# VHH binders against Protein DOG1-like 4 (DOGL4), part 208

Target 1, 232 residues: Protein DOG1-like 4 (DOGL4), of Arabidopsis thaliana (Mouse-ear cress) (q84jc2)
Amino acid sequence: MSKMRNLVEEKFLEFYESWVIQLELYLHQLLIAHNNNTMSETELRHLISKLTTHHKAYYTAKWAAIREDVLAFFGSVWLNPLENACSWLTGWKPSMVFRMVDRLRKSRVVLVEAQVKKLEELRVKTKFDEQKIEREMERYQVAMADRKMVELARLGCHVGGESVMVVEAAVRGLSMGLEKMVKAADCVRLKTLKGILDILTPPQCVEFLAAAATFQVQLRRWGNRRHYVTHS
Below, E stands for the ipSAE of ESMFold2; O stands for the ipSAE of OpenDDE; V2 stands for 0.75 times the mean of E and O plus 0.25 times the DockQ between their complexes.

## First folded at step 20 (VHH)

Design zk7 (from zi13 with D31H; framework vhh_7z1x_3; at its last look DockQ between E and O 0.78; V2 from the best seeds 0.82)
Fold by OpenDDE, look of step 20:
Structure zk7 (fold): chain B 232 residues (1-232), chain A 122 residues (1-122)
Amino acid sequence: as target 1 above (232 residues)
Amino acid sequence: QVQLVETGGGLVQPGGSLRLSCTASGFTFSHYYMNWVRQAPGKGLEWLSGISRSGSYTYYEDSVKGRFTISRDNAKNTLYLQMNSLQPDDTAVYFCARYSGLEGLKPSFDHWGQGTQVTVSS
């Protein structure tokens, strides 16, 4: 089943493809830094900053795009089915990164007690924020089936100037609600990421970012092997 | 046969400018992410800049950000690198390279040009 792509989808597809390629390049740098351990703290911090800037650029582009068409991100055509299946409200689930940190701890990352405590606090906060957003989503979904939406559905079946205007206005309102939720989720993502990076040492940050990037690119690779994704 | 041919290199004084070109043939140029990479004497390869298939999105290494500009003309199958405010440390052989994906976790470039020499010296 091919999905018709609109202009926003097409543009963001190209953006995302290029963004991922850059991520892959940065990942290579992270892996070199991590495996060779030849970089100074200053250099590591610079590398971390580079990655964080890259991620910020993603959200800048995303937010610009969702202003135009937030619905494009619900069924993102630039993602394969596996990536989409792993998405929470158009992106990665914030609480997931703590599992990643835990995995790193089980390997070779040694955290001091103070770090562990701070991470736990952050985890709790992140989970709380996620739940809050989920409650809002539920409320939104319930509202979709209320009398107003039923009326909208009825109006949508009729051809008329005023009716069309009402329907369009309603759809716009719904889209605005979705945009708000998506932005809220992204804020939690960014806060969580920042929080983690603030807790970890520069070498640990590099390892974490490398792990995260690896997961992302591998997920894409695995998904593409199973499902054809149209690329340029 | 896939070919990439760099031109535009030369000798320039510090603070000067050069514009490099890379002409592509033997493949659909507009389908590929293209890159500029350089190699200074006695140093390893350094990625400098990348550009999306349409040219709409560009990326730069910090070492050249604000000074170099990557662009492309898909109708001419040509990649460009405008280099301004050149410094002696920019002395290197410059290559255009076609991105081909990951080999393992390592980015891969499957085709390179012969390179063009850029020398920045007073």
Scores: ipSAE 0.894, ipTM 0.969, lowest interface PAE 0.4, mean pLDDT 92
Fold by ESMFold2, look of step 20:
Structure zk7 (fold): chain B 232 residues (1-232), chain A 122 residues (1-122)
Amino acid sequence: as target 1 above (232 residues)
Amino acid sequence: QVQLVETGGGLVQPGGSLRLSCTASGFTFSHYYMNWVRQAPGKGLEWLSGISRSGSYTYYEDSVKGRFTISRDNAKNTLYLQMNSLQPDDTAVYFCARYSGLEGLKPSFDHWGQGTQVTVSS
């Protein structure tokens, strides 16, 4: 019998597919806006607001879903293997977004010294927040290793009410801890995104958002259509 | 093979309502993200709304949000657009369209209906 997906996975798979389609539609608008020098600052801010709202909607849906089943977000069925391999605590790694900002500096985005200083401060703060979360993950890795005996009991070696209760408590504790860590990571992601958009001008924000959406879309497409070479 | 047929357009007074229908055939309707798009006279295409495969997730262009409601009935292979509080600027040909993914970085809609005319005038 094949692996079955639960209701949380089925609902989020559909949500994520539609969310990505909307991101693709917004990417087209961002690319047009980048190439259209006649758009007003008000029009650019409106488009930026649409992207910001779209990203916030993702987290709203995600946080509702992780309340029910946080484990679905580790090795997600709505992501291909490449996307899953690039995940840090169920999403993009906050500090790595600055590679995109750095690339824009070198190719297209003209940043004044004040912006560069603020971006560097944000990068440091983001890395600090990441490291704090990584320390907490280490504590959970240790806790998971200490569950070896409980795992063996779960395989049926010690069938009984007390064994079931111990396993249920361990699973509940792990899920609650992982949920807190995922939410903390997501808050760093949102704070980092907001921080970057606050520092950049509206035209720079459009270019940044276009680059970010392009990377996400291309990662998905590449992972879905890659070629394999078998060795031995 | 693939067909999309819009109905329900017509002439309506400002503030009025219309319900558009789009009947699909020749494909598995429930497997596709479906959309409403309009074209006002002398203007380009304007995406209005999209809906996920089961109908559980909906998206709207800001200008129609709160006034228009997209829905679908997969058992009837039908997409709907309930349009309330219509204004003269809503006058356009309304199309349903099937999303087919990206060509390059550009969204692609591979099948369109013939459209239904909506005219808001007093």
Scores: ipSAE 0.779, ipTM 0.921, lowest interface PAE 1.0, mean pLDDT 86
ESMFold2 (binder alone), look of step 20: mean pLDDT 91; pTM 0.910

Design zk8 (from zi13 with D31N; framework vhh_7z1x_3; at its last look DockQ between E and O 0.77; V2 from the best seeds 0.82)
Fold by ESMFold2, look of step 20:
Structure zk8 (fold): chain B 232 residues (1-232), chain A 122 residues (1-122)
Amino acid sequence: as target 1 above (232 residues)
Amino acid sequence: QVQLVETGGGLVQPGGSLRLSCTASGFTFSNYYMNWVRQAPGKGLEWLSGISRSGSYTYYEDSVKGRFTISRDNAKNTLYLQMNSLQPDDTAVYFCARYSGLEGLKPSFDHWGQGTQVTVSS
């Protein structure tokens, strides 16, 4: 039995599949560049630009889709259950990306004192912005539980044209608020990514982007493989 | 039996155009992300372009973006590459390839055509 999907979900599922395949192709290039000591700064900057453009393309497509159906991005059909469980407001949690930066400090990345200072400032700013969004999400949740929403649900049980229109208007209002919140979270994600790439040198950016893409790809593979049991 | 057959190669002058076709058989063509890859004389394989299952989403290597256009006709099981503004360094054997997933962290293409030669001679 096939899953029932609306048109937004169907279109974004195909987009996301192709977007991930292209990310995998870029990851291969990032891994080669990470291991290649002879690549020029110009070549590294071109590769970094490709990844930046690819990530921007994701958000462009996402923002078009959430205008039509923001709820499709909560429990997305194009993500496996593990990927969905790791989502914070429809994407990666901005503050958690600094775990990858910290891990790279112990691996191959040599950071100058000025870079460390700037990264810590960005981490604090990112966490502050993230907490602001979490407070707004709490207000949204309170509005959902408010006595007015309980009353609107009760009115919906009295099937009538006016009651249906009032419930539908309330649901549309909640969806618009949720869309704005998702966009705000995405803006923090983009600012954080750009901030990290601005602070790191081109070789460091390649290593960071490789780590981030590897995590995303491995999360997808691992989550998919839990559907299959294998034996040696 | 999966088969991919490229046609449409040939000799063109610099600035010219060609359209390559790749006819697929032995599988449900519309279920697969499809790609064009080329190999210049004495060089390795270079990925050029990819296209989603319905054709709605396309991707290009920077060196061909704006000059090449990938498309597909799922009713005819055919992949296309429209190549404009050809230059001598576009001389290569052009392959269509079917994406099949990852081996480790490396993208894998499980079926390839035999290729079609494109020669741009100034």
Scores: ipSAE 0.785, ipTM 0.923, lowest interface PAE 0.9, mean pLDDT 86
Fold by OpenDDE, look of step 20:
Structure zk8 (fold): chain B 232 residues (1-232), chain A 122 residues (1-122)
Amino acid sequence: as target 1 above (232 residues)
Amino acid sequence: QVQLVETGGGLVQPGGSLRLSCTASGFTFSNYYMNWVRQAPGKGLEWLSGISRSGSYTYYEDSVKGRFTISRDNAKNTLYLQMNSLQPDDTAVYFCARYSGLEGLKPSFDHWGQGTQVTVSS
């Protein structure tokens, strides 16, 4: 069955498409900076700031959209199945970025002991925050199954106007809970990203951001090859 | 055949304004992410701005942010670049370019216009 897209989905699909294209353009700049080592520290910082601003713009748009329809992000029609499968609460899992850092360390990135220590501390904190959110989500799901879903199930059998209003109210309540969870997750993402960038040197930041962007665009590419996604 | 034709370039004094146009033909204009790129004498290509299919989302390079505005009219198959507060370092040939995806990890533009010359001089 073809999933019918609502207005929020359609708008965000176009946004995300354009956002990813822009990310690809920035990725190219990152790769040039990384491979040629011709940029000054000031220039690198500027580039890092540019990417950071781009990511912030994503969340600004996302948060605006989820206020309208948070459920759209649990279908994420703008993502292919592979991207969706790799998603945690409508985005990347914060703890995953540490694996990326580890991979970089195994290649050519040399971290000093102080950086390693700070990264480990951040990792522990991030994991803790993730677990906290997961526990809250579980609690929320249990609560839904216990009260809200029963209410919805009961009311769903009725076609009266009042019943419809009650059902809508219940759905709104559920959506608000989900929105809270999504925002919490996004906060952890942003904090984690900031934390990592604060620990790394500008050249390391560029390398990290390049790796992250590469992973994202490649994941999209791989997913699209397997599952055709149309942007219309 | 896909065609992009830039117009609107010329000589302008510092602080002046120009509006560039790019007319597209031979393809469904509204399906593509469009861009403005420039090349100054003796320099490489510089990406300036991009715009989504419907025109709802726009992006700018820092060098032109706040001064240039990209827009499009899909009914007219036309891309625009409003350039304000022009400076001598804005002197370049300006191109409209159609985004076509990644070649490897490099963004690709499969069609370009002939370009239009913009000269900012006192």
Scores: ipSAE 0.895, ipTM 0.970, lowest interface PAE 0.4, mean pLDDT 92
ESMFold2 (binder alone), look of step 20: mean pLDDT 90; pTM 0.910

